# VHH binders against EARP-interacting protein 1 (eipr-1), part 21

Target 1, 362 residues: EARP-interacting protein 1 (eipr-1), of Caenorhabditis elegans (q9u1q0)
Amino acid sequence: MSECLMFGMDCEARCMTSMTADEENICFLVGTNNIKNDKNQVNKLFMDPEASRLMSKTFRHPAGEVRAIAAHPTKSTILATCTADFSSLGGTHSITIWNIEEDKRTLETVSRLPTEQVMSCLEWEPNSMKCAAMTPFRPEIQLLNMENGPEIVQNLKIPLENEEDEMFSATWSPHHDGNMLGVTGGRTAWCIDCRTDNEYLKIRDAHIHRTISMDFNPNLQHVIATCGDDGYVRIWDTRSTSSALTSLHPHAHWVWSVRFHPVHDQLLLTGGSDASVVLSCAQSVSSEQQIEFRDDEEEEEDDDLVEKLQDGQLERIDEHEDSVYACAWSSADPWTFASLSYDGRMIVSNVSRKHKYALMQL
Below, E stands for the ipSAE of ESMFold2; O stands for the ipSAE of OpenDDE; V2 stands for 0.75 times the mean of E and O plus 0.25 times the DockQ between their complexes.

## First folded at step 12 (VHH; framework vhh_etentamig_d1)

Design z1 (from y1 with G107D; at its last look DockQ between E and O 0.22; V2 from the best seeds 0.00; counts 0 for: pae E 7.4 > 2, placed apart)
Fold by ESMFold2, look of step 12:
Structure z1 (fold): chain B 362 residues (1-362), chain A 122 residues (1-122)
Amino acid sequence: as target 1 above (362 residues)
Amino acid sequence: EVQLLESGGGLVQPGGSLRLSCAASGFTVSSYGMSWVRQAPGKGPEWVSGISGSGGSTYYADSVKGRFTISRDNSKNTLYLQMNSLRAEDTAVYYCAKGSRDDFLKDYFDYRGQGTLVTVSS
């Protein structure tokens, strides 16, 4: 049985991130998207290591709704949000960098870039001050330099197949020195070299109507996962995109988030509109599979003490009561992950001990 | 690109009626969830009404239920809001908005036009 801890907010929420700069403490940031400005907050959720309990600190978000949230890669007191502030007629939008004032329980503005439209994606490249932002309604990715406040330095055009298609997500590749961005829109996933905004790798028709999210395998530079409105998760080799390497069907409704485990790339974490979180295994297309294929000449299948994981569902978290829009692995503990549903419920869970031991191979 | 243009606002006496229009371009109105949202001077925005893309189901805020009717005309790619029995508290800028993801109720203000002003003079 999976162990989980719950925290409920008074506000609707769609965005969450781990606090990547804090590799010693399990910590997640959640932003709310309530249209009333005085209701919005950023919650810092963290684990008490001795008591095994989830604790929270609430910070008022004075710039309205949090439409996206990103943690500074090296400073645990700095975060950025995409904001929608409706205190004035017609509303205003920004990308704002905040300093967390723990003692005052406030977010203090460091810098702000006004935007013409609300941004729904903000992804900080983990090894630099580069950030990607986008809105669903324009086939464009704005690349920002965050070093001296958010500054737009490049605008990547995305060749959407149809005018009516929407943009869904952007994700940095860990394999290309911060120069490769994975992007989803319409039914398609792209891998785009940001240095040359006209060169891309393309996976067409990855899902029936909407390719909602994607992630890069942390160990295999040509392997990605996609998820979409058909309830499927598909694993692809970007060098041979005509068909998926494998397909998993973890959800009965739209899949909003897919994340590889940061180390054990056979593990995939997904959340969907069926109010569930699924931990899936794609052992057959993992980095472990490639090693096992080359070493299996001696028929090691008779090892009584070594268990092999099989493709498919490993664990299912059914404690949410609304669409799960965000999932994240902890930056501090490889076996801890979090999920967020629209009704403001946050769940922090652990990979079960039996699956943890199977991966560690006693 | 997606564009929305609201029209039909103006000055109306209490108890009167207005019909707002939202001309859409760059997408098919009937394929998406659509909403009307209003913002009174000095107040936050308030969702007013929505219509789903697939079934054409209509939804209303309690403050306008029974008085307002949302509809669309697929041949003109246009969304409408019929407003009857208008009250002073209905004074606001009215925006039409395109849904962006799984329904119009959750993302109802992400993509909107410039708005049209409705003033109900008491």
Scores: ipSAE 0.050, ipTM 0.538, lowest interface PAE 7.4, mean pLDDT 84
Fold by OpenDDE, look of step 12:
Structure z1 (fold): chain B 362 residues (1-362), chain A 122 residues (1-122)
Amino acid sequence: as target 1 above (362 residues)
Amino acid sequence: EVQLLESGGGLVQPGGSLRLSCAASGFTVSSYGMSWVRQAPGKGPEWVSGISGSGGSTYYADSVKGRFTISRDNSKNTLYLQMNSLRAEDTAVYYCAKGSRDDFLKDYFDYRGQGTLVTVSS
């Protein structure tokens, strides 16, 4: 059984990110989205290594609801949020960069970009000062330079299949030097080259229903995963997308998030509207499988058939009581991951020793 | 400027009925998904009902299904929520919200009103 730590927030929440700048401590940032504007906050959750306890530092978020949150890649005191403020008769939206004042328990505004629509996705490119922002309300992805404050530098038009289709996610490829963006909308997944605005890849009807999220395999440049409201996770070879390499069915309902393990690409983390988090194995389409095929050409007779993990569910977390909107691997510990449900429950879990051992023997 | 103005809230006895209205300005309600959400005292927000922008499809939370009806009058650019067979647990501030065109994103709103209070009490 995987060790699980839980923390309950007082407010609803939908967005979470790993604090990538802190490589020593397991830290996550969570943004709340309570209807009461003044109740919204950013929580820094971190594991106390001495006490094996999940600790929280709460910061008031004066810009209203946090609809998306992104951590600065290298500065642990800097974060960005997509905001929705409904304190007026209408609403105001922004992308805001904040400085965390830990001693004061406040977020200080560094810079702010008003936006016409609420942004629901904010992804900071790990190796640059670029962000991708997405709104469900427009078939566009905004690329921002965050160096001197949020500045729109490019608008990527997404050719949705139908006019009624909505945008669901954007994610940076860890490959292509920060120039490739994965996008989902309607039932379709795209890979877009940001330099040319050209479609590198299009997977129509990636799912029977809506395609909600996607991620890139960290080790294989031609492998991506998608998830959707059909409950499936599908892994694709971008070189041939007529059919998925493999399909997993980890959830009984909508899958909101899919994340490859940052190192062991046979592992996928998913969260869904069935209030579950699932750790799945896709060994058959992982980089480890390919290496084994190459090594098997060398006749080393030693029969120590390391029991390879089989494709399918490895672990399930059922301790959430509401839809799981976000999952993230820890940047500090590759065997630790977090999940967030709508009710504000955060769970930090570890890959079981059993599976860890199995993977390390591969 | 986009505005949403809720009205029609009030005190009603259990089993009673109310009709909420949401007057929209600055956009056309028929072009977007619209929703009602509510927040009861001490509870989190709850999505109640939605109507799609394109097809007029209507959706309801299980808690209100069969009792509430969402509709819109395009000529008046107004959203409605007919609430029948009201229960004490329906007591909440009800908000009108402008959402996406996609019915899947029922909880994503770019604009929301200030709300109208509905109290169901004997």
Scores: ipSAE 0.538, ipTM 0.813, lowest interface PAE 1.2, mean pLDDT 92
ESMFold2 (binder alone), look of step 12: mean pLDDT 79; pTM 0.814

Design z2 (from y2 with G107D; at its last look DockQ between E and O 0.19; V2 from the best seeds 0.00; counts 0 for: pae E 7.5 > 2, placed apart)
Fold by OpenDDE, look of step 12:
Structure z2 (fold): chain B 362 residues (1-362), chain A 122 residues (1-122)
Amino acid sequence: as target 1 above (362 residues)
Amino acid sequence: EVQLLESGGGLVQPGGSLRLSCAASGFTVSSYGMSWVRQAPGKGPEWVSGISGSGGSTYYADSVKGRFTISRDNSKNTLYLQMNSLRAEDTAVYYCAKGLRDDFLRDYFDYRGQGTLVTVSS
């Protein structure tokens, strides 16, 4: 079983991100989503290395609800949020860049872009000042330059299958030099080349129900994973999408998040509306499997002695009591991951020693 | 300017009925998905019901399924929630929200009203 630490926030929350700029400390940012505007905050959660305890620093978020949160790739003091403020009769929305003043326990506004619709997804490209913002209410993705404040530089039109379909997620490919975006909407997943606005890939009916999230294999350029309301995680070869390479069924209800392990692409982290977090193995379609095929052609001898992980569930975190909205691998420790449920419970978990050992011997 | 104004809340006995209204301005309700959400004292917000932009699809939380009915009048640009067989646990501030989401557990909205209080008590 995985070791886990828990922290309960006072407010509901739906968005979380790893602090990529901090490579030494296990840190996550969480944004709250409370109907009372003045109660909303950003929490910096970090592990105390001495006490193996989860600690929190809370910052008031004066712009209302945090609908999405993104950490600056290289600056640990900078973050961006998609905001919704309902203090007025209608509501105001924005993408705001903040500076974290840790000593003052405040977020200082660096720059703000008012938006017509609330954004529910904000993804910072790891190697640039580019962000992708998505709203469920429009079939488009906004690309923003964040260097001098959020500025829309491109609108990617998403050809949803039905007018009633909504947008669910946007994710940067770690490949293609920051020019490929994965998008889910309705029952469909896309890969879009941002340079040409062209559809590189379309997987219709990727799931029986809605396709909620997707991720790119960090090691294999042609492999993606999708998850959806049918409870499945499906892994695809982008070169042939008539059928999935493999399908996992880690959840009894909707799967809302899927994340490849950043290094060991055999591992997938998922969270769902069944209040569970699952660590799954997809060894059969991983980069390690391909390497083995190559190595077996050269070295006949010792393959029989290495216990290989099998496809399927490895671990389950069931300590959440509400739907899991977000999962993330730690940027500081590849064997640590976090999950966030709607009720504001955050769990930081470690891959079990057993599975870690098995994986390292692969 | 987009505005959502809820009305119809009040005190009702268990088993009773209420009809909530949401008058929308600044946009056409028939062009968007709309939702009702509620928040009970001491609890987080709960999605109650949704209607698609076309009006062809309606969605309900399990807690209200069979008891509540969402509808709209396009001519009046108004959203409704008919609440029947009310229970004490239905006591909450009810909010009208503009959103396309039909997810039972996810409630992302770009606009929301100030709410109307529904109290179910004997």
Scores: ipSAE 0.519, ipTM 0.808, lowest interface PAE 1.2, mean pLDDT 92
Fold by ESMFold2, look of step 12:
Structure z2 (fold): chain B 362 residues (1-362), chain A 122 residues (1-122)
Amino acid sequence: as target 1 above (362 residues)
Amino acid sequence: EVQLLESGGGLVQPGGSLRLSCAASGFTVSSYGMSWVRQAPGKGPEWVSGISGSGGSTYYADSVKGRFTISRDNSKNTLYLQMNSLRAEDTAVYYCAKGLRDDFLRDYFDYRGQGTLVTVSS
């Protein structure tokens, strides 16, 4: 019996998101970035609960390449993309809000904001109509109000040490009422309070040349993870940034994505240019470690002889044949995750039963 | 700010030759892969050619292999496309594009400006 489900698109792709508005069904959205505009699409990938197999619906993306994709936090028929459309001379770029047209299998424009440069990051704050967008080429984050279409309401300047460095990612904190943004660029990660303009917390030299992505621990407000071009994943306390709490080395090449499990924060999901997806454990710096220590649950462990998860690699998925640019946990099933490689291969995987049971019993 | 300025286009007879230039600024040009992309009026864009930051690796679309040569002069921050044996179907606006530092060329580019028009006719 296979341990994962696979879908191949006939088109290059780099961006994927879970459909956060659908808490009942396992569903992911993937956008393509082929320079031939007539081939670009958004694929809705979902599980058929009756057949337990992966299904796909393809929707034409009429604005060219999809350079970033974000799901509306409460409406499963609404999504936004950062677009690069080359159907006319000179090309055009935008941030566009779309409505999914099921019958025509295309996306209908709801509203559009033209942009000077292509945006490569689009992150919808999960509890509001706030959205963050950025381009690799400017040390700035554009904050958008999405309520009446994309509208720039604030530009946050990022204090890059080296002006030649590129920006890579932005991620909303779950702990600060939609007011804190994690940002990576150059070798640095920042935590930015959007209310205070230019007030930054930073982790310098988190990775050897590039800090590519980051994520916030869902349970510990001062703990973040970073990943970069050195193949490492590092866990940090934002109150003491001189050294990492721990370092994991899951990949032999650039790590493009790092994501905490949304509940069991000892679990970290990563994907990299070594064509692998790794599920890692950072038990020693997780909220479960603090709970065990404070509750003095040592007697329970002795009686049951329960196998305890250790720091390090738990599972590796080697079913991709190209760089894995995106990984995401399902918003509907806590044990399901997806990964996307550049050649358009999507893999939907489950945490193994051994590790699932160890986490449920601890 | 990244800026890419294309030049060298013009009208040429079938079978003729033309050399395109791209003046690059706002980044350390020698550290990045670069590409040429073209778009004919009324058609979608087509990736044409790419080159690594060092210039040691070059890549071509099948439609132009053997006829076009990409090159760069890192001391002048300039990218070139030598176009030989031109055909009517090569008529397009040609754009140059910047890659990432890791030389994954086709995914990260900016078509700033209007490009340079190549017309092959008569």
Scores: ipSAE 0.045, ipTM 0.488, lowest interface PAE 7.5, mean pLDDT 83
ESMFold2 (binder alone), look of step 12: mean pLDDT 81; pTM 0.829

Design z3 (from y2 with D110Q; at its last look DockQ between E and O 0.26; V2 from the best seeds 0.00; counts 0 for: pae E 6.9 > 2)
Fold by OpenDDE, look of step 12:
Structure z3 (fold): chain B 362 residues (1-362), chain A 122 residues (1-122)
Amino acid sequence: as target 1 above (362 residues)
Amino acid sequence: EVQLLESGGGLVQPGGSLRLSCAASGFTVSSYGMSWVRQAPGKGPEWVSGISGSGGSTYYADSVKGRFTISRDNSKNTLYLQMNSLRAEDTAVYYCAKGLRDDFLRGYFQYRGQGTLVTVSS
């Protein structure tokens, strides 16, 4: 049984990110999304290595609801949020960069960009000061330069199939030097080259229902994963998208998040509206599968049949009581991951020793 | 500018009725899905009811089904929630929002009001 630590926040929450700037400590940032503006917070959750306990530092978020949260890639004290403040008639929305004052337990506004519409996705490119921001209500992605405050530098038009279709996610490719963005909207997934604004890839009807999220394989440039309301995770070869390489059905309802393991691309983490988190294996379409085909031609001899992981579900976390909105791998420990459910429950889990061992022998 | 203004909240006895109104400005309510959501003291937000943009479909949470009715008056650009057979557990701040249940679930209502308080007490 995988060790699981739980923390319950006081408010509902839907967005979470790993603190990439902290490579020593397992840390996550969570933004709350309560309808009461003044109750919203950013929580820094971290594991106390000595006590094996999940600890939390809470910061008031004075800009209302946190609709999206992104950690600065290199500065542990800086974060950005998409905000919705309905304290006034009509509401106000923004992308705000904050400085975390840990001693004061406050967030200080560094810079703010008012936005006409609420943003629901904010993704910081790991190797630059670029962010991608998305709103469900417009068929576009805004690229921002965050160096001197959030500044829109480019608007990427997304050619949605239908006018009524909504945008759901934007994700940076770890490949292409920060110039490729994965986008989902309607039932379609795109890869867009930000330099040319051109569609690099389009997967129409990636899912039977809405395509909600996508991620890039960290090791294979031509492999992506999508998830959606049909309960499926599909893995695609971008070179040929007529059909998925493989399809997994890890959830009984909507899948809202899919994340490749940062190193072992056999592993996929998913969360869904069925209140479950699933660790799946896709060995057959992983980088390790390609290596084995090459090595098996040379090493006929030692039959030590390392039990290879098979495709399918490896682990399931069922301790959530509400829909799981976010999952994330730890930046500090590749065998640790977190999940967040609507009720503000955060669970930090470890890949089981069994599966870890199996993967390390591969 | 888009605005949603709730009204009609108040104190009512158990078994009583109340009608909430949501006056919209800056957009046409008949063109979009609309919802009522509520938040009771000490509880999280709950989706209550929704009406499709076409007005042809209405949706209700199980907790209010058969007791509440969502409607709209296009001429007044107003959304309504008729609440009958009110219970103590219906005590909450009620909010009007642009969007349907799915929007609520995903946490991205684009617009909502400031809410109106409904108290059901003997």
Scores: ipSAE 0.764, ipTM 0.896, lowest interface PAE 0.9, mean pLDDT 93
Fold by ESMFold2, look of step 12:
Structure z3 (fold): chain B 362 residues (1-362), chain A 122 residues (1-122)
Amino acid sequence: as target 1 above (362 residues)
Amino acid sequence: EVQLLESGGGLVQPGGSLRLSCAASGFTVSSYGMSWVRQAPGKGPEWVSGISGSGGSTYYADSVKGRFTISRDNSKNTLYLQMNSLRAEDTAVYYCAKGLRDDFLRGYFQYRGQGTLVTVSS
């Protein structure tokens, strides 16, 4: 549709994921952050393209707040959450695998791993039963085997410059057979080979104070994007980390999420504390770089460039009224994306027809 | 090493005032997001108020806005909750909680104290 579709929850929310196992339906999962245990939910939000409307099903989350949410890579009825339950002294926290009972509107516990601290990151590797979990408070990544319930199989230590610096995100690389994890903490981004647990490549000082998130280019194995508290998005070649390939400044406040488009890697989706969502183009450092000039270039120069996107902001969504903590591309439709702000507003948007056709090189 | 010690609870009449304290050790309170949460007998926990690290922005649940004031004293490394116009529904164990460094975000709690009981009855 040419307009944004909006859904508001009556709970604060910070985490969202697409349902990666469902390639037929536009569908997202959102978890709530209310310290009142009986108020927390996982909402399944989906599109009916025949009716052009955003619909929801609400599932009670009986284990407290949802601090992270991950969709099972192949089963659309299974999800995992990082839970924070403050109903008892000292709190009770976990990583829990749930089965969605759609008719009963319940989440049924499949398995649970208690954790000492609240985890804020949970990332399921898309082609395996490997999962990464992280708390901001320790310089560690817990690697989990999810096959028979969450089981810690490895603890990766992250060499933060300052022990009081915090960890922010983890992201699996699509290029290394499920063996490389991108991690952000302090001012730094790391690419860690999980098989060796002390071997890493790092991008030091990627942002002024905090490197909040990162993502891997889906088509160029040495290209990553980072975002941080300076409002910038930076694109890096991991083979030459002393300077960014390019810098974009889409936000006036902290950038919480950066995601490459899963196919058209010139597109970057970002959300920030300025309550905006920005779709940016980094054509110049993408796999679809500018067309080389021909010998007869004066005749073709103007015509060839008319359909190509230029670096910079393509689209901006200002319909949020609170910090945007999560953005995701749909697993079912490459032109659909969603954004979530802390006040529980979710917006589902489409790449405009103009930019869609430019990307398909029509 | 991080420790939080709440104090200042007690019995108070409706309409009265009470000031809660949270003495912190092992970290600097002005560098972190700090919160007060409460738990009434037989109920789940309820977030009450928060203060961000740098900048000191304050936040309140609707149920207490205008009646409660969160503050801190950096020289004493102490967080406070001034509670005015107390009501019976404010009866609860009150906990202070430490969040992320320089984190103004609500809802992240790294550590929580043992709590102090506030009873509002006549």
Scores: ipSAE 0.031, ipTM 0.509, lowest interface PAE 6.9, mean pLDDT 83
ESMFold2 (binder alone), look of step 12: mean pLDDT 82; pTM 0.837

